Miniprotein binders against a7ua95r516to809. Designs and how they scored, part 1

Every score and structure here is a prediction.

Target 1, 294 residues: a7ua95r516to809
Amino acid sequence: ASLSLLSISDLVPDLQFIFFWMSNAIEILYFIQQKSPAYMQTIELMDDKAGSKESLLSATISANEEAMTILEEVIMYTFQQCVYYITKTLYVVLPGLLDCNPFGTEPSSEQCRRAAGVCVCAVCVMPEAVRRVVSVFQTTSDLLQQYQVHSEIQSQMFAYLFFFTNVSLFNQLIDKGPARGWFQRSRVLQIQASVKILLDWAKGAGHNHLAQKFFAKFCSTVTILASPPQQLSQMSWKALCAEHPSLKPVQLHRILTQYQLMAELGPLPIWQPSSEDEAYIYRTVDLLESFENH
Positions, changes and structure headers below are counted from each chain's first letter, unless a header gives other numbers.
ipSAE, averaged over its two directions, is called F for ESMFold2-Fast, E for ESMFold2 and O for OpenDDE. V2 adds 0.75 times the mean of E and O to 0.25 times the DockQ between the complexes of E and O.
[cut] stands for letters that were removed.

## First folded at step 3 (miniprotein)

Design ds3
Fold by OpenDDE base, second read of step 4:
Structure ds3 (fold): chain B 294 residues (1-294), chain A 80 residues (1-80)
Amino acid sequence: as target 1 above (294 residues)
Amino acid sequence: SMTYYVIIRTDNPEDLERIAERLRELAREMGLRVEEVIREGDTLLVIIKGTPEQVERFRREVEEWLKSQGIDARVVVLEV
C-alpha cells in the first residue's frame, strides 16, 4: 500500500545526497590511484636517513591502501543504496507497463500542453505508464550526469536497472499473465508497443546495447506471444529455441503452453521439446528469473 | 520485411474511419501488406509489413494526407 505512493521525484533529495558522495568517493579514489605512484617515487628519491625512508614509504603505502579500501566500500555502498531506492520506484511503476493501453486516449504531457494542436513529440506520444517508467530512468540519468559520475558506474547502474526491469516484467508476465489476460493478443500488442517505446527511449538515451542485452528475455517472450497463431504454429521447438536463445527451455515451454491454451490450438507436436531439452522443461525452479543473478 | 505498428491518434474520433480507409488505400497503392486495422477510442493501429523504406514513405504520405485534410493527428511508427 505505502509503496504505491512513492514516486521517483520524492526520492530525488535522498538520491542527490547519495550520488554526491558516490561521485566524490570515485573522484578521490581516482586521485589516489593516479598520484600514489608519484608520491612513492618522490619518497624513494629522498635521502635515506637512518631507515626513515623505508618506514615512510611503508606507512604511505599502507595509508593509501587503507584509503582506497574505504573509498571502494563507500562507492559500493552508495551504489547499492541508489539501486535500492531506484528499484523500489521501478517496482511501483513497472506493473503499469503491462496493464497500460498505448492505443487508448492518453492526455498530452504537461510539457507540451502549450502547443497548439496535437503534439507529436516522443513524450506526448508516450503512454502515461511508459512515461512513468521512463521518468525513473531519465531522472537516474540526469542525476548521474549532474554529479558527473564515472561512465563505468553509469553503465553499471543502467545495466542493473535494465536487468531488474527485465526480471520484474518477465516474472510478472509469466506468473500473472494468464490470469490477468496479458497473453491475449490485444493485450500482447499493447505490451509490445509499450516495450518498444521504452526501448526507443533507451536507444535515444545512448543505452541501446544495454537495453537490447538486458531486455532480451522479456522481449523474446513478448515477441512470441505477439506472433499470430498461424505463424507461430509453423515454428518448431528448435527454431524457436534458436530464435530466442535468451529463454530457457522451461520458460519457452511455459510460454508456448500458455499460448496454446489462450489461442485454443490444442497440442502441437511441432512444439515438442527436443530430447536434449526434455529434461530441462521440468525444471520449474528455472522458470522465473532471479534478482540475485546479477 | 518487418512488422510495423502505425499508430494514428486524433482528437477528432469521427475522422478515424476516413483515416482508416485512406490508410488501407495508401498501403495498397504502395504494395504494403496490411495485416490488421484496429480502432480503439481515439486511436487507430495499423499493423503493416514492409521494408523500412516503404514504411517511411507510407508514414510521409499519411502525414501529408492528414495535413491536406486538415486533420490534426499524431502519427507514430513502431518497428516491432
Scores: ipSAE 0.490, ipTM 0.835, lowest interface PAE 1.0, mean pLDDT 89

Design eh3
Fold by ESMFold2-Fast, scan of step 4:
Structure eh3 (fold): chain B 294 residues (1-294), chain A 100 residues (1-100)
Amino acid sequence: as target 1 above (294 residues)
Amino acid sequence: GTVVVIIQTEDEELARRMQEIARERGLELRVYRPESPEEAEIIMRFEAKRPDVEAIIVVSDNPEILLIAQLVAKVTGKKIYTIQTRDPEEFERQFREALE
């Protein structure tokens, strides 16, 4: 079975059903939270005849806590199922973002200079690969709005989707980048332009803060790789670590090594890790990001 | 006795090393090699319900399987660890850490 045949449109009916369940569970939970205090106060003010007040209070507290626990479990499960289906779709479409050309034709020196010197939006068109990713985010936003899911839950969902996207893109770039030519300057500029389109979508959708937080690692990576050699070679290891705190020493070292190779800066290492970080550049277990974090 | 469940998706040589380490610690291993993320989910959910299962260790670099592991861990409360490395030395370190 080919995951490449799946589209977000194929999952909409299943997603609608799960969002329906989640929305209803949230509404029921909210109803109980709103009504419970008033009901408890009514019991509290009752005359205690034959010791019945304490039994009624105890029974009401127990029933209320049990109902809330069940609803919280249903909300959590349906939320995780939505995330599962949406991220499964994202996994299929995200690698295309690293290979697409948002400039519409094979990049020329002129197009690359304009993208670097002026707003990327002035030159870029949304390629099909980027549109597929945006479509997943937009469909998710539309479903959350259709089923009137509370804004805090919407924020949590996009936090996870951006987290997943960041990890997926970062891992693909670092692991497969050398073989795919993704560290070549022309490809880095294309990747930068494509990412800008995603970030602009997130800003327009009201999720700019989440995008800034959860795309930090991938954005730092692309920013370093797109930096001019004259500018980057003047920065110390400590300065780069300070500007890119989301990157682990092994990750930063790998990025700088690839940059040095692609920019043809010679065989001598230009960026030396600090004495404190030197051991950490050999921690290959820390090179790729985990999908469990957050 | 206590049981550790391994979801192994790729490397047969690692399975042999895992058995050695588990015997060293007096643990029983059940090893699965699911052919799809759907099979991995069914196995993880089933094993997570068993009280004799101490932990589930997922050996995979597949993002879908890793997300399923996270989902099952949160829903069931069972300890589920993931190992993505294929380096035998680093794998052994992470596997031993998960068993503690």
Scores: ipSAE 0.000, ipTM 0.124, lowest interface PAE 23.0, mean pLDDT 74

Design j1
Fold by ESMFold2-Fast, scan of step 5:
Structure j1 (fold): chain B 294 residues (1-294), chain A 86 residues (1-86)
Amino acid sequence: as target 1 above (294 residues)
Amino acid sequence: SDEAERMAEDARRMIEEAQRLAEQGNHEEAIRLLTEAAEIAARSGDPELIAYVAFTAIRIAAQTGDEDVIRRAEEALRRAEELMRS
């Protein structure tokens, strides 16, 4: 099996080493930042006149700047390595989320094992495909906690992972959805239920704000596609743009076009884009989201 | 109240029975029971119960492609959302 086909659990030993070194580098950086001002003040109070004090101060400033630069590079490198391994695993498991049926008849054995003592399902059947995605996030959370990584770095990690997941799911749905049948109403409702499981996990993990921010585009897309025809047909283009600000004009237009094709109900009102938006509707380069940082 | 708790329990029992009927391929009887459960849920004004009935109906209807059931369940979910917001 190639590296990209491994489960997240297979990567844990490698990730543990990387998280260990990242945590250590962060602690050392914090120590230098905290202690440097006091040491500099001590030098300033020295009685050594005739240039020796200024030379020592200059040398200490240079040494601290060099040490901090090296530590920042180590932190950045280890953070990027963690993100690389985790997102590579996510990329492999995410398409399954769009193909699964969370309305399954039986609770998974995995779900029952995690909730020791659960005898009857409370309509919370987690499909295997969704469980694989949740396992990636949960393992990441566990490792960040195990190595006591600062909360700001944890937030940055999940911000990036949610950003990656949102872009991957959105691009898969828009690009491959028509051929895969993912725009059919029944399939959209299944996707919506699967996404709610992921969002519920994020809320339980203390990342509700990040999830709301970084899943906005995919959530808007699913919300529109799951809307009843009578509700959606009563909204103007301007009203839809205002309600879904995360969607670009070309993206909103594509979603509404797919909705009309899949809704085999009488003629829907024509959504008229603004004159300013018409040019963007024809720009296919803006249809799919980029994984590059803005 | 005791009456409201009994109504909620009756609705949940009907939902469980509907699920079993759907598993046996008796979708017609399953939808009939869910329709009755939906009426009880609507009268209770309990948004969680309304959502539970609607979610179950969507699950069964999504497997069979029953558009009418999906539409009615979506209306029930909208009502549940309004109750939760208020």
Scores: ipSAE 0.000, ipTM 0.127, lowest interface PAE 21.9, mean pLDDT 75

Design j1c1
Fold by ESMFold2-Fast, scan of step 5:
Structure j1c1 (fold): chain B 294 residues (1-294), chain A 87 residues (1-87)
Amino acid sequence: as target 1 above (294 residues)
Amino acid sequence: SDEAERMAEDARRMIEEAQRLAEQGNHEEAIRLLTEAAEIAARSGDPELIAYVAFTAIRIAAQTGDPDVIRRALEALARAIELMLSE
């Protein structure tokens, strides 16, 4: 609410400034790393008159070390500032992704399709809430490309952004989902379609591998919630854990328990643990307790 | 276990208290609480909790410009990412 006036477009001028300085620092760092050895070699080949060569070499080493330290600090700081502002914007727009319908159409959209010489009844559209999230990622990609930021740093930034997005969506769905109706099959299918739009964007932007890794937990959760109760009831705990390695056993158990409650426990229960399964879950919980109590 | 869940819940409450203190301008006490929460998160090996602490520290650090807090938060995020990617 207090951040509702901030959009990614409002932050672009500030982000451009930060990306500019980050890009410059990276370029200077790269220049020093690439050219310093050649310059040092030039000093090595000079006549050593009264120790002047050793003095110059020592001074050059000290200056290069100081410059590299400062540049590394600037790169880290500017990278962190970018992540901060981008994730702050994501925090505001992400909840909308869980509460939108990508299967809907609007009257103006119908008129536009007919004007183009195409008559269709309904299509999957990008909801405004999904568009806001995609716009944050697209703007970030555009800025990284505009300032020619090294691909490794670009990958690190999107890894952070996707990780943040995954954790935020997962926590929102698990903590607030039951109260907001997000566990209902119709809502889960809408969430799945919205997430697919994000994953398709990531694939198009060259980040498919990162998206698959960092969205795994949320995707597994949505897949479970979209699964028919009879299918889940036919799987052993071991098989469920094997199908969803991105979920911790205790997280998977919580998801199944919440799904069972929301499904109103029809004649075919979705899953019931055996004594062995309970022991496995209990061991997992006990390990976390022992570790945290240290 | 109930105790492990209670500790995780206590860490989340500490993070929320730190955010409140930062909003009141008490950044020093906020960072102290986040440091305690970060220790619990690190010991838990829970990447979600580690990330929550780290992102909270990032938001506070952005207001103060403290490079040490930013560095520590980036280190915590790197650890969380490594835990998620441990194949």
Scores: ipSAE 0.000, ipTM 0.168, lowest interface PAE 14.3, mean pLDDT 72

Design j1c2
Fold by ESMFold2-Fast, scan of step 5:
Structure j1c2 (fold): chain B 294 residues (1-294), chain A 86 residues (1-86)
Amino acid sequence: as target 1 above (294 residues)
Amino acid sequence: SDEAERMAEDARRMIEEAQRLAEQGNHEEAIRLLTEAAEIAARSGDPELIAYVAFTAIRIAAQTGDEDVIIRALEALIRAVELMKE
């Protein structure tokens, strides 16, 4: 019952209403902006008998400014409400991405192994957990299209949704990952495959550039953790920082520490931070990202 | 609560009727009815209904392309906002 109430499908009627009002407010704001100058010019060219012209022009300007302010506030309010409900739903379904297996059958399955496991285990199937996340994005896209919301506003909405998703997934992995075994290689490969399904959806929806920009931190994290030991050991700290500029030194250090623990790479540190980065790492205690846009 | 809910229902019904009047070309009656709906919505304590009145008034103005109607719609919107502040 509570899970049903948090489904994106359950929110569609309310979201349709909010998208309807947002779209109408945008259209009407544009109409007023386009028509008001012509009307004001008509007043300016009017014969000024008894000094009424300046009063009428002043009143018209004031009324237009007030109406535009109200419409802008309503557009912002409806946008924020859409984002609020959509991200609230995302927050509930996103942890499932970190626990699901997109390769389908368990690797221990005899049938999977006998069917030439390379082909079977390399094929990604959309798990229910991934489907729930994709459903949220697809429903959002459908609503934006249904109500003909301008492409710039669509881009702004998906930029925020991708930002939120990235922060949520990164924080869950860093904070909960050790206790849930998410840093184990088999789990990391499953997470990587799940994220690829999500990114492929974004590309298909025309949001590839936004996805690349706003998922950079989580993608860098998963890429490092999925790297073979031979490959990762050949990269210097400087090279890793250059390849993954979205990661703060403290975040990269934590990720590499977990990798060494899981891969049993011996007692010696392979990756030495620069003296500057080492000082920063020792001073910085906050690993997690903020959901607040500064 | 029962009275507030009844007021909200009355306001919504008035807004729907205003939309029908506008579709029939009776924009003056539509705007007057929206102004009355705004006052009832304000007293019901539902700010979403005030927004609904505002959007409906401006949408009617946009559909007609009539400069007089757009000015009357702007006046109705300003009045609705003033009622929200009360």
Scores: ipSAE 0.014, ipTM 0.322, lowest interface PAE 7.9, mean pLDDT 74

Design j1c3
Fold by ESMFold2-Fast, scan of step 3:
Structure j1c3 (fold): chain B 294 residues (1-294), chain A 86 residues (1-86)
Amino acid sequence: as target 1 above (294 residues)
Amino acid sequence: SDEAERMAEDARRMIEEAQRLAEQGNHEEAIRLLTEAAEIAARSGDPELIAYVAFTAIRIAAQTGDPEVVRELLEAIAEAIRLVLE
């Protein structure tokens, strides 16, 4: 009954309970929506022997509206609770993804999730930090499937989880990246490899379109930082803005400035902001992303 | 069958009694009767009867304003629906 526990494994029993509630509410809503027209037609065709056919029809319409409202509220509440506890767990494990090295020492057979004879290199070299993030997504997927939650709700949940992950990773990279050395190309390539493991998981789980949409900002950032100096330095500010529409001018300028420092490129005239964008580049309040999505 | 018809009639009477009890503020007894009616409706295999139980349960839940009542009714109705579909 405690959803304050940090491990996703520790939260499974409580999450199962909430997903069961959500599944039940969705199932009842669908049943009522499917059967309501037929039931109303039955009332319309009945003899008004008690002089109450009109009242019964009106009462049924009112009951249907109340049913839809209550069930939608229950679905929204349980959805918000699941998202809250799952994102709380993600918030704890996500920073580790930016510090891990997927090209590091291969784990021993004791650390591999598969039998040594079946183990593939990619599985064996998955960093613990990446595994923790993947485990949160996989457990969520398993619970949604176990309780047969409607596909639309599943898509909405992963849309939000990917949105949250993108914002968290982007903000950490922008805010702490320079001090942590994360803007160095070798470190960026490690981050890119780690993120690819998450994106590959999403593709395998049937959420590729959501992952592409909601990871756009962080993926654009990593793509720029991983770009060869020769290729990137030949692009104008206008061309860079066009290729990275998910980035605000202040965000793009910060990324390019750090890239220039790390790549030891010449002066910034090659990435000079337009006069229109220049005013927005200096607004610090627009640098980091908000976790609120309205 | 005659047995199915008797079960349906019994369930309808229980639903009507539950509504009356709810109107009198006796929500505990109303929920108990609705739960029994849902189980009988599920065993009868009558989708219209199950819908009638669902409508009545949601109306009563709305009247109580009690989340625990909503939970118990939703669980009972979902189980009844699953039994019909299996």
Scores: ipSAE 0.013, ipTM 0.303, lowest interface PAE 8.4, mean pLDDT 75

Design j1c4
Fold by ESMFold2-Fast, scan of step 3:
Structure j1c4 (fold): chain B 294 residues (1-294), chain A 87 residues (1-87)
Amino acid sequence: as target 1 above (294 residues)
Amino acid sequence: SDEAERMAEDARRMIEEAQRLAEQGNHEEAIRLLTEAAEIAARSGDPELIAYVAFTAIRIAAQTGDEDVIKRAFEALLEAIKLMREE
């Protein structure tokens, strides 16, 4: 089985049409919302006892409500289509963040060198897969700016893209990580560095608060896996749950179990789940996260 | 002026007649009338009138799925918004 080689650049022409329609619908909606109160106040100030004022007011309210409903449906549809195509591209490129190979022969510049598998210049430390993911976010930001999409909608789109990225990376790490060696400390540190590049991009783009909120689960996971054994051994199950509230008991248990296997640690009573949490660990199907935000 | 006020009144009557025609199922005649009203509204430079014509056209075109009319009406609304911001 081969992975798809989809690129965000291949979708830009299609996305341009959808962004154009979404932007137009949003502008019209905001125009109606802004002008409707002033127009209603004008009608209410009319001194008309013949009933034409009530007729005009009722007709205007009905027309505005109908138009707003249609525009909201158009905005929602075009928003969902943009998100669908962007996340479809993200899903293809995101696994590369977890499967980083620093011993590869393709540095960003010939002036950069590798010694014993260590990249010795900053420009060489960013993997191609990270650049592909950043490219998706940057192209999305560029399209939102090009079509002057309102900041509220921009924030909502990046909130969902960060949510999707977090869920995708978390699910891939938990589901495939043990077999791919992604739980090994050296790989985890590479993953952590790659994620930091994404978070830094988000901060530069003005989305730091959204990134902090929506990457919490994956960041907690990577933080635990990157922790020294001495530090984790000193923490009780209750303390770990308190430090990582974004993780469900079944998720935390899976992470710690894999950490013990990779670090070649024996079973540690200190990481034993509480009786209450144990029921959820063994009875729930909530190990992997859902892509549906309810 | 009296001329500008007469233009606005004529456009509003055309919009009302277009709505009546659409209710009778004569969407083609309704859109033709709204196109004429849109030209009067554009010449008047009244952004509220331009918006009213465009908004009415979207509602009528949505009933028939006429994407070309909806697109043109959206463009007219964006122009009306720009004109209001310049004032």
Scores: ipSAE 0.013, ipTM 0.241, lowest interface PAE 8.0, mean pLDDT 75

Design j2
Fold by ESMFold2-Fast, scan of step 5:
Structure j2 (fold): chain B 294 residues (1-294), chain A 86 residues (1-86)
Amino acid sequence: as target 1 above (294 residues)
Amino acid sequence: SDEAERMAEDARRMIEEAQRLAEQGNHEEAIRLLTEAAEIAARSGDPLLIAIVALTAIIIALETGDEDVIRRAEEALRRAEELMRS
């Protein structure tokens, strides 16, 4: 890893070049698809001289197919390059989101302690770590708008970025959370507030439906961990599975186990699976999410 | 490699200069410059740059309405496809 990759601004010139050509390729592809039928009809209506009409039609079809193939490959390649560089930058800045405090500038403040027990109505500040993540999304949005990339491609781009963010945050929380103290209630409430800032940004940018879909797993995880013990203890295993369908049984079990381990901080109703529920949990594998499965 | 990266940068600059020439109405000079850029892009081993050169040439050629220029741009596109598939 290079330290130069810690800033999205370092990538802007390269991204501008790639977005420029992606936009051009999309526009040309659209033009060919819209104009080809009219042009073919014009050829069909021409007076035929010594069979030249069939030759012209064949040549036009071949040229159109070759152009579409190259344009599709350029669009795919430029899209993949953008995703690669943007997600590489996200991977570096995302862990900071799990360590920041949006309730104040001091992580060990009194507000942090009160947030663990009561709802704090103070306006959340945007921590630098959250601002770095938002900056990546905003820069991507700005470039897509600057080069007038079609809305379909914009949606695909943000779908993948949200998917990547969700998987990265979920895996980090599950894998590193116990050692880093991220399952402490005060930390969970801070994480929930930080995620809300990202979701609010996505809503403002017109991507609310994508954010709701692709952040479902991490949002479910944080929601469970932020639930009061009284509320959580009233829910059966079946009810929890039904309310959080994005979580695999083994993932839900791990989350509840971590919640239970934090009971050393005070009296906590302990969730205990039945023999039937335990057998159900053992039917599923794969605790962590893959970046390659969608 | 460092050599390939330098060649890629040279090709990108030539593409930008060709677009500037086209905007000024110098379409024939733009196509001539893109033909040279295609060779440098091919030597860089970057299939994306080869495709970009070909697409830029087609856009410029269509604006001229010159059948010979269009034919040359179509040949460049075909060559780019072969290199991208290799």
Scores: ipSAE 0.012, ipTM 0.319, lowest interface PAE 8.6, mean pLDDT 74

Design j2c1
Fold by ESMFold2-Fast, scan of step 5:
Structure j2c1 (fold): chain B 294 residues (1-294), chain A 87 residues (1-87)
Amino acid sequence: as target 1 above (294 residues)
Amino acid sequence: SDEAERMAEDARRMIEEAQRLAEQGNHEEAIRLLTEAAEIAARSGDPLLIAIVALTAIIIALETGDPDVIRRALEALARAIELMLSE
């Protein structure tokens, strides 16, 4: 059977199968690691009158090492397959996040309201595009919990998914943003609010540290673009680099250039790169992020 | 096919009997029965059945400390996952 990319819901049966076997392989690996020292000690302590002890010990070590190698390959393979199909689903839904409006209509949605003990804005104004992305993360979390996958593997999976999301959103914004109007202040504020919904979800799911780490580049980009002109014009290149260390010089230069165009600050760059960074601000090969640097 | 469905049903009954034998402490007979179930599962080509037999064998083998049974069962499990995800 092949996995489908139509939606995350279409993948659930195949993902359930993969998570089931990944969980079982992890559990078996753990038991072998826990029991192996005891087995070897038992063999070492045996009285070997027939000369069979060395053969048994050698066979046990070989079998144990082969079993662990196969389990590690199975775990890695199933992990990579899950990540591959989940990220392909994310790739389809992520661009919608850059075009949606979480604020709704201006008179009724500027402020968060409460009804029956819940925040109406947090529930009612979640755009469908954001809901689709959250659904991918929530379904992944639910499957990992359903099959009791070890917390370390869960953390690695969300690290990959957040890394992929960050790279995809950053590349879409930098590459398509000028033509799509995404650098306009009103659109940047909408993007910032949508990203906050994803980050709030990650915090609620116990992945706040991973989200802060892996969304740093996109968050830095949106933070700069959302800054008021008077505030941003007071920042030096050095100060911006220090505040946004995740951005490469060429990336920061491109972001500031787009900001100047949108804010109508004139044709000349206001923010001047340091002498150390001058060689790197025109390296177009380093502008977009790679999905393969893991 | 009807033959494949019959083989899957036969293997499932053998797995259930092996689990019962293991619960009674008869691990040697349980492993023997699971070895026969593994041959049926392999011939059926059903990766889920192959995986269930392998996992059951590992659980029982962990109680006896038999590394050869664990190794063979892990090889079968890896093959089952590969079959599910590959052509």
Scores: ipSAE 0.015, ipTM 0.415, lowest interface PAE 6.3, mean pLDDT 77

Design j2c2
Fold by ESMFold2-Fast, scan of step 5:
Structure j2c2 (fold): chain B 294 residues (1-294), chain A 86 residues (1-86)
Amino acid sequence: as target 1 above (294 residues)
Amino acid sequence: SDEAERMAEDARRMIEEAQRLAEQGNHEEAIRLLTEAAEIAARSGDPLLIAIVALTAIIIALETGDEDVIKRALEALIRAVELMKE
């Protein structure tokens, strides 16, 4: 069981092996589910001589339960191994989304500014950092389709990957962002563009609902930070909570504090927490998200 | 038939013995016994029993971390799937 973490392409042979196990286990599970009702009916139609019918029924139920338990364990094990190695790869590439200039749209470069300003050119430009993350998702999708893994398992896989990506990006932005300049407006707009590419990929892959659900926190954070000062300063705390329900009071307070500092809106707090939320802005244990909250 | 019932019972006994061998660390003999159990289960005509045998072999193989043992168990699973389709 040795998987390489240097690149998603390095994991492909080992992931193919694991997906092959998963696919076959799922196929056997489906076959048993189709056959079990017929066997139960056959037992029910038997002549009960010497009281053997109930014993056979009980034995068949026990055998079915054991087979289902073994199949579920194999499926869960292979699923967890895939998630483990894929998320380890994601963890390495995700910081690039926050640290890279995805479009080279610096004011000092007229040629780059002009090229990136054209809608067609902007749509066609995929930064290397974003491409690396998309490659992980695309390779996972390709393998799931190659081995015909059931759609429910595919949905669970991408739910976990999107959850992990959201938590990783959110935690890194909140924890390291102020020191790294990631709250600067120009950087936030680049992050927003990168996130849009990931969301567009998810929509194209048939996972739009999962992406909207599991990226909500990071999307809310980036949306707030990318808001023009004139628009954001006109919104109340309650209005922001209503538009961004995924954010906890301590998280929203942290984001708004950083926004006020970066936008140079003065020292007096603009966004006053509601009396109901005021105590919760000090819950430091709720600032960062847990990878273990299912 | 009585013969099919006897084969099914033999296969179940072999599965139990294979699990005991695996608990004692004798994974090679456990996999060998499960391979024999798979053939007997197939002849019994019980698809659930074939599935139990194949998956027990995979679980035992995974516990070893031995790539060669895992490959042999995977091949047994593939064969079991093919037998179920016939």
Scores: ipSAE 0.015, ipTM 0.335, lowest interface PAE 6.5, mean pLDDT 75

